# VHH binders against Mitochondrial amidoxime reducing component 2 (Mtarc2): the designs that were tried, part 1

All scores and structures are predictions.

Target 1, 303 residues: Mitochondrial amidoxime reducing component 2 (Mtarc2), of Mus musculus (Mouse) (q922q1)
Amino acid sequence: GTVAWRRTRPRRRRQLQQVGTVSKVWIYPIKSCKGVSVCETECTDMGLRCGKVRDRFWMVVKEDGHMVTARQEPRLVLVSITLENNYLTLEAPGMEQIVLPIKLPSSNKIHNCRLFGLDIKGRDCGDEVAQWFTNYLKTQAYRLVQFDTSMKGRTTKKLYPSESYLQNYEVAYPDCSPVHLISEASLVDLNTRLKKKVKMEYFRPNIVVSGCEAFEEDTWDELLIGDVEMKRVLSCPRCVLTTVDPDTGIIDRKEPLETLKSYRLCDPSVKSIYQSSPLFGMYFSVEKLGSLRVGDPVYRMVD
Structure headers, positions and changes below count from the first letter of each chain, unless a header shows other numbers; antibody chains aren't numbered by Kabat.
F, E and O stand for the ipSAE by ESMFold2-Fast, ESMFold2 and OpenDDE, each averaged over both directions (binder to target, target to binder). V2 = 0.75 x the mean of E and O + 0.25 x the DockQ between their complexes.
Where letters were taken out, [cut] stands.
The coordinates of atoms that the task and the answers printed are left out; those that the model quotes come from them. Centres of patches stay.

## First folded at step 1 (VHH)

Design b2 (from b1 with R97A E98G G99T L100Y Y102W Y104T W105G S106E D107Y)
Fold by ESMFold2-Fast, scan of step 4:
Structure b2 (fold): chain B 303 residues (1-303), chain A 121 residues (1-121)
Amino acid sequence: as target 1 above (303 residues)
Amino acid sequence: EVQLVESGGGVVQPGGSLRLSCAASGFTFSDYALYWYRQAAGIERELIASITSGGDTNYVDSVKGRFTISRDNSENTMYLQMNSLRAEDTGLYYCAAGTYDWETGEYFDYWGQGTLVTVSS
């Protein structure tokens, strides 16, 4: 059957069922670089915001504007970020720290970039930080770009127009959606199947939930956490980037990805979305903006 | 050799019917979402119908109830049944098959050559 998609739906009164508790919250200012653990965050329509810093609003590119991720440069996962009201402080092995203003450098050049099959723009962050990344990675010349909300974002709806149920939302440099969520129980289950255990940072979620069963998050359509309402977009498909050790920057290329493929492949009915990528974690859009914090109960909303 | 071959286009009177087909070789349809796009002269190409690997369909409002998209994975072919044709349905019809490779971060799509449908009195 054909399902008609509606961008805006009337909100009905909902019964709330507690399914878990928020155990961790991370924001990732720069794509592929280390996350910052926070006790509280705002959720906007484009993702998490802590103070003036937005999730995945910065990205490393080649000098010609082509995107760079930990797939090409695994050592990007070792770049640590400290948040201050008006600045990011970047640190990496063998490097002097650099301080980057959060404020958009509005007079700088705009780069045309491409991420996950979609075009997106970024404002150049200047020569100082470009030289810092170039000196750190040592393979070629790099630049850093910053997204601005006046620029056009990306949406997975454009990649999957056949999927009428997908939300019409926009993101800057996240892979797929404004919010990425995984449960502690799912990680525990995965680790029972691995010789070398992995930690949550391999998977880079924004929100970690405790107190539920393994893969129970696969069933959650609409959530209320703190003041924030969020709605399922799709399951999170995993690729070789999942095999980069966040403490060493070494890419394994096999685990935990091969183990995930052994039991987490999609149903044939959704093969056109996920192909042969294993599924681990959930992507959500933000339907009602607000704040959430570590320790908040996670409620499923049911009609 | 990856190829999409379209057939079934032609000239038809208003109120008539046509069935377009799109046959694929060199890849397997069952893993792809399938699409029909329409390009009218001087107008941007638009998506008019889609069908998922699971068989769910979606249509642009102007063709709902008149056009039916279907797929036959065993024959590696998809169809667009067009009924109650109007002058406004005139255009070049493209079949397409699309999927996203999450491993490479690339969108793979294959396109047909286009088939002309002319609705005229």
Scores: ipSAE 0.138, ipTM 0.603, lowest interface PAE 5.2, mean pLDDT 87

Design s2 (from k1 with K98R R99L Y100E T101Y Y102G G103S S104Y W105F K107D Y108S)
Fold by ESMFold2-Fast, scan of step 4:
Formats: C-alpha cells, structure tokens, sequence
Structure s2 (fold): chain B 303 residues (1-303), chain A 122 residues (1-122)
C-alpha cells in the first residue's frame, strides 16, 4: 500500500556561481499595460504572483476574442495599475479611474480567445471595464478577459513544434514563458548605440539583473534566485512593440528595433525559431516554486 | 486518499531494459511533480529522476543519466521510468514518490508507493 512519507529529498551536487544581483522586479497584471514595481514576489509555474495578483492574467480582446496588444493600440502602455489586496485600480490619460476586482467573475461569459495561433479561454470582466477600454482607445469595441488556473494554458511545444530541446510548459497570456529577464548591462550596451536613449520599460522584463557583463544572460541555463529555480526556455525575440515609448504611447516603428537588428540577430542554426527578429533578454520557466526579492544574488547552477 | 502503485519490476540481465509504471489516484496528478526514488540493499535513498507536473522539466541522477528516461501521461494519471543498459548497481527497490506542494520540484516528498523490486543479475 501507499505510504505517507514526509522526507526531505537528497540534495544534488551542484555548484552555485553568482552572476549578478536582482535590481528590479516588475509584475504586469494586464497584457500590454504598465507594469508595477514590487520589492518581492512569488514565482509560480505560470509566472510571478504578488499577493492575489498574477502576471499577465488579464488581457484586452476584440469582441471576437482576438488579442489586442500595444502593436495595434500603442496607448495601452499608458494604462497604469495600482495594486490593492482585492482590487486593481486602472488609470489612463483623459479617463476617470476604474476599480477592477481581482476575484474571478465566475458567473460571467467565457470567451474563446486566440494568441499566436493557439486557443486560450478568458472570463469576461464585465461591461463597465469593457466600456472603459473602449472609451480610452476610441477605435472599436473592446473587452477585458481574466485567466483562471482551472483553465488550460498554451503549451510552448505547440508554439515551437520543430524544436525538441524546448520545454513543454504552459503559459496564460504572456507571449512565451512565465519569466522574462534582462540585465542592466545589456540595456547600457544598447544605449551606447542609440542617439535617443531607451529605458528598461520598453522591453517589459519581470526581473532585471545588475552586476554582470552585457548579454551574459544569453548564456544562463539554470538560475537560483532566492528560493526560486529557473530554467532557460529561449532568447526573447523583439518586434515593433519594442518601439513604443512607455511614457508617451507613441510607436516609433524604427528604434531601438533597427539598432537591435544591426548586431543582435540570431545564429543561422536557430533561424527556424527566431527568423529575422533581434534577440534581447531571456525567457525562463520556473522549476522550483518560491519567493525572490530585490537585492537577492543571482546564481547559475552548474553540474 | 492518495494512492500510488508501481509495476514493471523484475529480474533482468546486465545490459537489458525494463519500463516501470506508477498508477496514481486520489489527487490532481498534473498538479504535482513526481519522482522515482530507489533504495539498494544496505544503502540510503537515492533520487533517480524527477519530472514537473506538466512533464516539461526533468532531472536525472548522474548514475543514470543517458540510460533512464522519466515521462508521464497526465490523461492516464501514470508516471513512467524507461530503464536501458541496466547494470548490477541498479538493483534496488524503486519507489514512485509525490513531491510536496505543487507541480514544481520541491525539497520534500509527502507520499510514496509500496515499491517494485528491480534485480539486475545473470
């Protein structure tokens, strides 16, 4: 028979090499909307969680369920979010603030949504917030949907079916992976090549690491930060969304993307994954649940 | 009520193969990381392999890396261990074990099955 067996698992012999320090942590509750800086976070298999608020668990959609991002509606980057224990408060230029409950509206309609060719569900957040986004964007009718962990996520294997080395994990509304990480040194390097400087918020990372060399994060396979173990998924390919100014909501369409293309294109051996997109930042999956905070050392785990 | 039941053990010659299965019930199988743990005669417990709740992440002990493959079928609530190129040193009772709290690798187990004996000998 089955036995209750409270036992600590034997530790594997791994060497820890410190590669940097966590300098910033951001959570982005609504896809394409402004991030919230936090001092600490829990990391779950589906991304960061601060209290009851989860990273990219809300998304703006068209009436037909197709996703809306700052690519179509650049002014979404100007929607600011304040976290409260049971509510999100949304603000945007020219708008009265609106309060959105964090609790799933379980009696509301479920929408069948589509992100990057994959189906995903979302619970409708009601007419009030839908009208708020519709009035803010002024181009067509929009709805807001909320993911729940009881819903099926999107699998990365279906996004990259030819790549046998990619993990088969699930995400809700993030583009690719539960955790997005960039180093400060990589941003500094990019800015040496730009006439007009850009800030980290152009790239929307969850975790910013200081104390390493430029693009050193491209080499990190497995990380330990605080109590959290993370494993490399892929490099972050950049598109025209990278050219939206997070302070103005204006899309440039050229920079910093053209500069990134001049020196950050992928090796030909991985062109099937990245095509002609330049690479800036890293995507990670969460292997061991836990907490991390600003100021934590970042370790590589090596055999 | 959590239930874990291993099968597929037996006697095999060095260089041979075995496939172990573990049938799970009484909990949401896909919400838990799972492990294969073994205990050889007169030795302590060794974690052979772990797999995350989704099956997307796996780990292996150095002693079995390249020879053993862990997998799971969440639709069937079943965990597997494919063991190839078996050595006398692989002789042990093999336990299916549930890692505590969630679909990730954790430092604690909370349940194991009764175990299945694997004997590698001519």
Amino acid sequence: as target 1 above (303 residues)
Amino acid sequence: QVQLQESGGGLVQPGGSLRLSCAASGFTFSSYAMSWVRQAPGKGLEVVSDISGSGGSTTYADSVKGRFTISRDNAKNTLYLQMNSLKPEDTAVYYCARLEYGSYFTDSFDYRGPGTQVTVSS
Scores: ipSAE 0.028, ipTM 0.575, lowest interface PAE 5.2, mean pLDDT 85

## First folded at step 7 (VHH; from z1 with N58Y D109Q)

Design l6
Fold by ESMFold2, look of step 8:
Structure l6 (fold): chain B 303 residues (1-303), chain A 121 residues (1-121)
Amino acid sequence: as target 1 above (303 residues)
Amino acid sequence: EVQLVESGGGVVQPGGSLRLSCAASGFTFSDYALYWYRQAAGIERELIASINSGGDTYYVDSVKGRFTISRDNSENTMYLQMNSLRAEDTGLYYCAVGTYDWETGEYFQYWGQGTLVTVSS
């Protein structure tokens, strides 16, 4: 037991300081595929949810279970998704649409998958959608898998073994955290430095905040939005995936990444975490579940 | 070939002090964060202190104010000065180097063999 464990409350009270307003909310049901803008969402400990559709609970895998992302197959960003009560409808250039049930038979095969060097399970979504992705991408056989909450996710300890002081959480197929946030001001600032302007969809945030200064989100630790409390995990390091044009599926391999590298590299003191990757946006974990919507004030929680 | 070699462990009485060293080779020492982990019997290794490439330090609450991590980039060596030792500090102490590679999504970690610290009367 823990009979001798005592709790204290070091803070006298929590104060709220409004730092902005939610201007957009995005859910990305299938990893690397096009996002869906929503006006209201539930926020679970594993990310955003609208009805039965959850953020990055689906991913495309090779036959051996290794993930495939827009790094390898940039045209994944062109797969658009329509949310319907019990179904996902997928569309892509040159393809007839396909409808996928969200609730899969329990008897469907469970794959042992590999995502960023970690093992994770996924339930097969069936041969029809597997053939659909295979025909669309054309390079090899692909399958679609779905995570469900009865499966073990990737935990903080597995994701960040050297950063064991981070709060505990799990993710399904997101890279690193349940929630990703960027301000509109940060994008506006970036675009002043680019020959070809980019849109927020290059960066795939869940929550977009207006009404703050550029990069102000880098300073936010604990947030309250609607009913939801969130806590900072890490900054979001950017890689070549950021150079995939969300409208064309063409990977540039240089911009906007090279521009970001010119002014968004980490402080030398944390280079061991981020190395040479530029930072754009913030990762958060969910500390109190609830709902949030476009138009909600964003509060920083201050001791 | 990456190598980390701990030394300086031993038996000490409560309230005593020890200084651990971690000699490193096979990588550009000054570019990486370094870590001390502790493993008590039957428990997973826990991070207790870290020092980044710029010399900034982090400590868990249980050792803060008693332990001091430092590095000497000219000697490729990291240190842990442990003061006011307690019985609960007994364990195998490991140094480590590594990071999550955000570009590739792969984690790289190298560990030493550990040095034993025993705090007993």
Scores: ipSAE 0.006, ipTM 0.273, lowest interface PAE 9.7, mean pLDDT 86
Fold by OpenDDE, look of step 8:
Structure l6 (fold): chain B 303 residues (1-303), chain A 121 residues (1-121)
Amino acid sequence: as target 1 above (303 residues)
Amino acid sequence: EVQLVESGGGVVQPGGSLRLSCAASGFTFSDYALYWYRQAAGIERELIASINSGGDTYYVDSVKGRFTISRDNSENTMYLQMNSLRAEDTGLYYCAVGTYDWETGEYFQYWGQGTLVTVSS
């Protein structure tokens, strides 16, 4: 019996090309609330993690479980979060601070929530913080829910049922993907076209990259940052949320979204995905778990 | 107004074939992904096939190799060729188109009224 030696194809040594440097890292513990700048983050399969706090693992919901975002309640962007080892401290204009435990009792109620037409579960964070958000927003009764890793996330198949070629990942309450990346140069380019300049906070990225050309991030397929390997999923289609001023909580509903629409529309071949939404930023999935830091070089992995 | 109208359903014997059509109007047909769903009695609606604007297709495992989704952009029509039909394929078949509300950022779908497919000996 001729033992066919399967010639192990030599693992083509992937070449690394530096394309930039990590300039900022943000985690958004509560969806639509203010980001927390961090110097270091763990990248997990479901997104960024700082200590026990995970990106967009908390979400404000109506009593019926429907998601509430800054699209409906723009003032959510004014809620600041301080991370502690075991607690989150929330602050907002005109409110007293509230402290929440990161770990919730298992006895807390689990809600069936709905976001972007999909169902997902969330554990109730309690009446106190519910009342806090209700009092702050003053529009209707709200609840705060937390995703538990024991729960089933939203899968790529559910998020993008027609895009079978996409990576298999799960997310809690992020819109589309575990990691969101934007370059500084892209923001600079956008601002050359705007009367009123906007900050990076308008776009709520997880990772900001410096040292590249405008929209170069659109060409990045596989990245190595620190010891994290990530792969491109899709471009970020922008919506009205980008018109919420992160400093005032006022929604313009026009800029910078209209300007983006003027020159950042998708190729016709992918209109089924992005439709008329302009593209700004890139979504990534995490292929190799690890950590990255501000100041880390960003490498493109090329075959 | 977005309109989707399914046709081609009927009664067929096991092993038989049917071709479903979905006539679309009220949107730029070529720009959108399209979907076929089915709903059997007592079961939740299930995605069975999709085709994006680029012509890439997706199939649920149960229909792979038997069903073929296609689109004719010139006619604003999507098709589902169903071969080797089985009793478990019985159900109401729906055509759908997906879109995002830019104000809310919410994904939603438009649906047809459905066409009934019955596979019975």
Scores: ipSAE 0.018, ipTM 0.353, lowest interface PAE 7.1, mean pLDDT 91

## First folded at step 8 (VHH; from l6 with D56R)

Design v4
Fold by OpenDDE, look of step 8:
Structure v4 (fold): chain B 303 residues (1-303), chain A 121 residues (1-121)
Amino acid sequence: as target 1 above (303 residues)
Amino acid sequence: EVQLVESGGGVVQPGGSLRLSCAASGFTFSDYALYWYRQAAGIERELIASINSGGRTYYVDSVKGRFTISRDNSENTMYLQMNSLRAEDTGLYYCAVGTYDWETGEYFQYWGQGTLVTVSS
């Protein structure tokens, strides 16, 4: 019996090519609220973490559990968040600050919430902060919910049922993926086409990369940043939320979205995924957990 | 009530193998990420492997290539196949079902009682 020695193909040493540098990191504790700039972040399978605070683990909802975003309430982008060890401090124009505990009692009510047609749970953050948001927005009664560790996130299978080739990950309240990345060069390119220049905050990325060419991030499949390994999921389809001015909370509903539509539409072959939405930014999943910092080199992993 | 029960621990020689099991109940098993932790004497508990609801696995570097995490959703059981065991692998092994600890940021909500693995010549 000829023992066919299966030649273990030598694991091709993945080559690292530096493609840029991390220039900025943002965490968005509350969905649609103002981001918090951080120097260092842990990358988890569900997204970025700074201390006890997780990216988009809080969300404003209506009383019926439906998600509220800056699409409906543009002024949400004006809510600033200060991170503390055990508390979040929220501030907004015309409001008194409110302090929220990061850790909620287990006795707090769990709501059934709905995001983009998908069900997810959220623990109520209490009447005080609910009233705060209600008083701030002045449109209807709102609640703040927190994704709890006892809860099930939204899986890739649910998020993209037709895209079976995508990585298996889970998210709380992010729209699509654990990590969102944009290059500075892409923003510069966009701004050459705009009458009114926009800043990166319009697009709400987690990681900003400098030192690459415009839209080079579209070609990145696997990245190493710090000790974190990431894999591309999809491009970021842009919506009307990109037209909300992060400084004023005013929604334009046109720019920069119309400009993006003029030159950043998807290939017809993937129209089923992105439809008519222009593409700006990239979504990543975390393959290897770790930490990254502003200033870290960004490497492409090439086989 | 969520319950996790580890089994399969024991004494093994260096280079040997063990298979740990974690029987789960009290929740929809298929919907949650699962985790293996270990705690050596005098050392903090550490995450060594995880498997999400979709079957994606993660390993710490120290166990990569030697340990394999898997799940059987039909049996509500998670496994850890441990090969090429080393003395440094000695410790109490815990299974956990996936939520984050708000203090540590680690994914665990519920823990088993642990099963002891001793690698000794």
Scores: ipSAE 0.000, ipTM 0.213, lowest interface PAE 14.1, mean pLDDT 91
Fold by ESMFold2, look of step 9:
Structure v4 (fold): chain B 303 residues (1-303), chain A 121 residues (1-121)
Amino acid sequence: as target 1 above (303 residues)
Amino acid sequence: EVQLVESGGGVVQPGGSLRLSCAASGFTFSDYALYWYRQAAGIERELIASINSGGRTYYVDSVKGRFTISRDNSENTMYLQMNSLRAEDTGLYYCAVGTYDWETGEYFQYWGQGTLVTVSS
């Protein structure tokens, strides 16, 4: 039959060009909070996962469900987590640690949350951790919510309604894509232009690549890393959030953002997408699921 | 919060002209870039023109020299002057704005409901 004929057509042949090596892998369980460096990770269609812990499946919200980020509450970047069997342990300056169970009762309230102008659900993590964040931040009542894969996330069409050429994907609380990648060389280049050097954590990438030229990642379309195939979404536009010092929680509001604006603005042909935001790093979607680890070669897949 | 309302669509003969308007509310209009997109039947929306907060414009090749985008920040309104219209210009025309979430500064686009332009004899 017709089905058999369609299934026998050749698949695309791929050539591999090694462009670098994975030097760091970061997972950020709670949006805006400190990342956790890991040696190996599963890469799902909704982002990186280590055991039961998923990248940006937790976020801090106000009582009305609006997202809170390090722009409003820079001290969020100082909340560190330890990945435990079935639990997250949170620590912050001046606070006793708190333990958060990863599996929540199905009866916990589901909040209507607001994230980057889009509605998204989140299951309440309970009063104890809500009070913990409220005591830490002090400015108002806060709650912690968790995304569940049975909930509807934010799709490509909702995130980028004007960019119809983009492949379909879905995210929980990540800004724009399942995976964010930057090269070490790009950071080194940026630091040659700054009085006060910054570290990669300012930019919150999931994957850091060594062994390539500065900004080479701007040209990468399809990648193979370990078992995982990824497809480029867009460059990452940067805002004042990149000026929050991950070690102090102090927001500068000027650097490194102003320096990036001096040499990383987009080509005029794509200004409709990026406007005046400087570009640093790349967003990717996951096309083939699997595992990747520090030390894996990074291949560009070419036709 | 963000609201965009298009108007000015209609039926016009080839070679004719139309002026579209986009009235905006729910954000600080003067701070943002604005866009016109069009959608023909069975086709995805395509960018045709944009204008940033400072008045710099961009056009796709198919409309260059025929369409002019402009903005009036005092009236929170963007315009698209469409001259020398062709049959292939027929479609729904949407205005869009990229806004930044005040909490993060991240950029996202919002759309109006569209206004229909029909170019036919």
Scores: ipSAE 0.000, ipTM 0.115, lowest interface PAE 18.5, mean pLDDT 85

## First folded at step 10 (VHH; from w7 with N58D)

Design aa8
Fold by ESMFold2, look of step 10:
Structure aa8 (fold): chain B 303 residues (1-303), chain A 121 residues (1-121)
Amino acid sequence: as target 1 above (303 residues)
Amino acid sequence: EVQLVESGGGVVQPGGSLRLSCAASGFTFSDYALYWYRQAAGIERELIASINSGGRTDYVDSVKGRFTISRDNSENTMYLQMNSLRAEDTGLYYCAAGTYDWETGEYFQYWGQGTLVTVSS
C-alpha cells in the first residue's frame, strides 16, 4: 500500500439506547405449569436458569410421547412449583404435594416425544409423578419427562425451514425460542380493549419490560440487559392457549385471543410464518451468556 | 385437494439454462413459503432454494449465483431459473410449499411429483 497505518480495521460502533427496565422475570420449569417469579436469573443459550432449574426443561406427555399443553389440559396452569435443594415440589388444587428430584437416575427410560411436529427426547421422571399428574388431570394416563443438555434439542432450521436467515439456536421444550419478552405497556393497551382484563401470566413471558410505549418491543432487534446480549428471533404467535385464566384454569377459547386478532395480525409479507395468528410479544435467542435481574436497564443496541 | 405440479425439466448441455415452473392449487398460495428441492440418484432430497410469503429468497452455496427462485402470486406459480448448469445439477427437482398451524403447533409441507433435469455431454 501507499499508506501504512497502526490499525487496519476500526472496531464496530454500536450505541446503546435505553428502552426500559426489567420489571419481572419468570421461569416455567414445566411447560404449561405455573411460573416461578425470580429476582435474578442466569441466561443460557437454551434459556433462563435458576440454580439447577431450567426454563421448560420438563413437560407433560401422553403415554405415546405427544406433548400436552394447557390448550388440552387447562388445569396445568394451576400446578405450582417450589424450588428446593435439588428438588422441585409440585402443588395443585385437591392434590397432596409431590417432590421431584431434579437429577434423575440414568436408568430411567428415555421417551421419543413429539412437540410441535418435531421429535425430541425426554427422560421419564418416574411412576409416582406420572400417577400424580394422571390423578390430577383425570382424562387419560400422563407422564412427566425431563430434557437434559446431553440430548439433541430442536434447532432453528427444524423449527423454521423457510427462515434460513435466523441465527442458530436450540431449544428443549419451549415453543419457539430460548427467551420470551413482553412490555407492560403492551398489556395495558390490550386491557383497554377487553371487557374482562387479563394478567401478564396469560402470556407466559420470561422477561417483562416497563418504561416503554405499547408494542415498542416489536421493533427491538438486539438487546443488552446486564451483561446478556439477545437477538430477535420472531414475534410470538398466539393461540387459544392464551385464553386460559392462570388463576382458575378455565379456558375461555375466545378472549383475549379474538381481541388480539382485531389489531395484531401480521403483515402479509410474513403470512408464511404466522398465518392468521395474532402477534403479542417477542422471541429472542441468547448471543452472550450472563446474568440479569429485576431492575436492570434494557438497552437496544443500534448501529 | 392440494396439488403442486412441476414442469420445464429436460436434457441440457453443461453451461446451459432451464426454467422450471411449479403450478399450485388447493391452498392460499400467497400465504405459503415455497421451496425447490433436488434429488440425485441414490441420495436424499436436498433443499436448494426457498422464497417466503414476502419474497425473501435463500439459496444453498452450490447454486448461489446460478439459480434464481421467484413467485407469481397472481398465477399461483413458482419458478426456478437455472443458469450455468453442471453435471452435478442432474436430478429430480421437486417444488414444495410450507406453512405453520399455530393452533396445533404443526409445520406442514406439501410436495410435487418432480420434474427430471439431465445435464450431460
Scores: ipSAE 0.341, ipTM 0.724, lowest interface PAE 2.9, mean pLDDT 90
Fold by OpenDDE, look of step 11:
Structure aa8 (fold): chain B 303 residues (1-303), chain A 121 residues (1-121)
Amino acid sequence: as target 1 above (303 residues)
Amino acid sequence: EVQLVESGGGVVQPGGSLRLSCAASGFTFSDYALYWYRQAAGIERELIASINSGGRTDYVDSVKGRFTISRDNSENTMYLQMNSLRAEDTGLYYCAAGTYDWETGEYFQYWGQGTLVTVSS
């Protein structure tokens, strides 16, 4: 039997072209709460990690397990988080600080949660923090849940059942993908069109890139940052959450979303994916795990 | 009111064919991705075929080459042509229409009540 030595075509040395620099990195431990700025992050298959804290591995839920975001409770964006080695410290206006362990006992209850129409598990963080969120939001009873890596995440097949060509990845409580990226130039462009200027926090990216042209990130298919390789998944369709003021927690429901709709609608060929949602930012999956830092060059990998 | 109504199910012999229909009303049909699911006894519901708003189709391996999903936007109807049916194809078949709500950012699906397909000798 002639073992046809499939000549592994020498992987054509992909050329690297610098397209920008990492200017900011944010991790959002709790979905819809304030981001934590970090200088360095590990990029895992499920998103960013800083120490023991993973991006969007915590989520506020109703007692029935349904997800609560800043869309329903805009004041969530005012909850600040301080990262410690073994603890998270939460702060919010009018509240006393609360300290949570990062590692939960295995005996804590696991809830069936629902996020964007999909089922996912979450471990209860306890009554104390549940009461804290309930007292802060003052609308109904809430719980805080944590994703456990032993649990099954939401797969691409479930997230995008009509898009079989997308990469296979799994996420906990992020909306769509492991990594979210926006350029500074894109924000500048948007602000030229707005009466009231908005800051990057309105859009809650993980990685901010400087040194590129406005919306150049739309053309990036494969990126190398630090020792991390990323591949584009989709554009980020924007919703009403972008109209929540990160400093006041007030929801406008109009700007900057209406302005974005005026000039950032998707191509008709992909309307099935994005519909009427304007596009701002890019979603990436992690193809090669590693670490990146603020100040790292961003390379486009070209064949 | 949003409605999805499946039809065309029944009893068929192995190797036979069936054509399922899903009539939709109450929403902008052309903007939705469409899906066929099936649920066999004691098994979780599974996606078997999809067609996006642009007409791109996808199939699970078990039905590939045998089943064909299609849509008629003018009639607000989705179809599933099933050929070379097997005993393992027996189950309740559901049609669904899915989209993202740009306001809420939520993906949601409308579902039919299902139509029973039985493949037996």
Scores: ipSAE 0.020, ipTM 0.410, lowest interface PAE 5.2, mean pLDDT 91

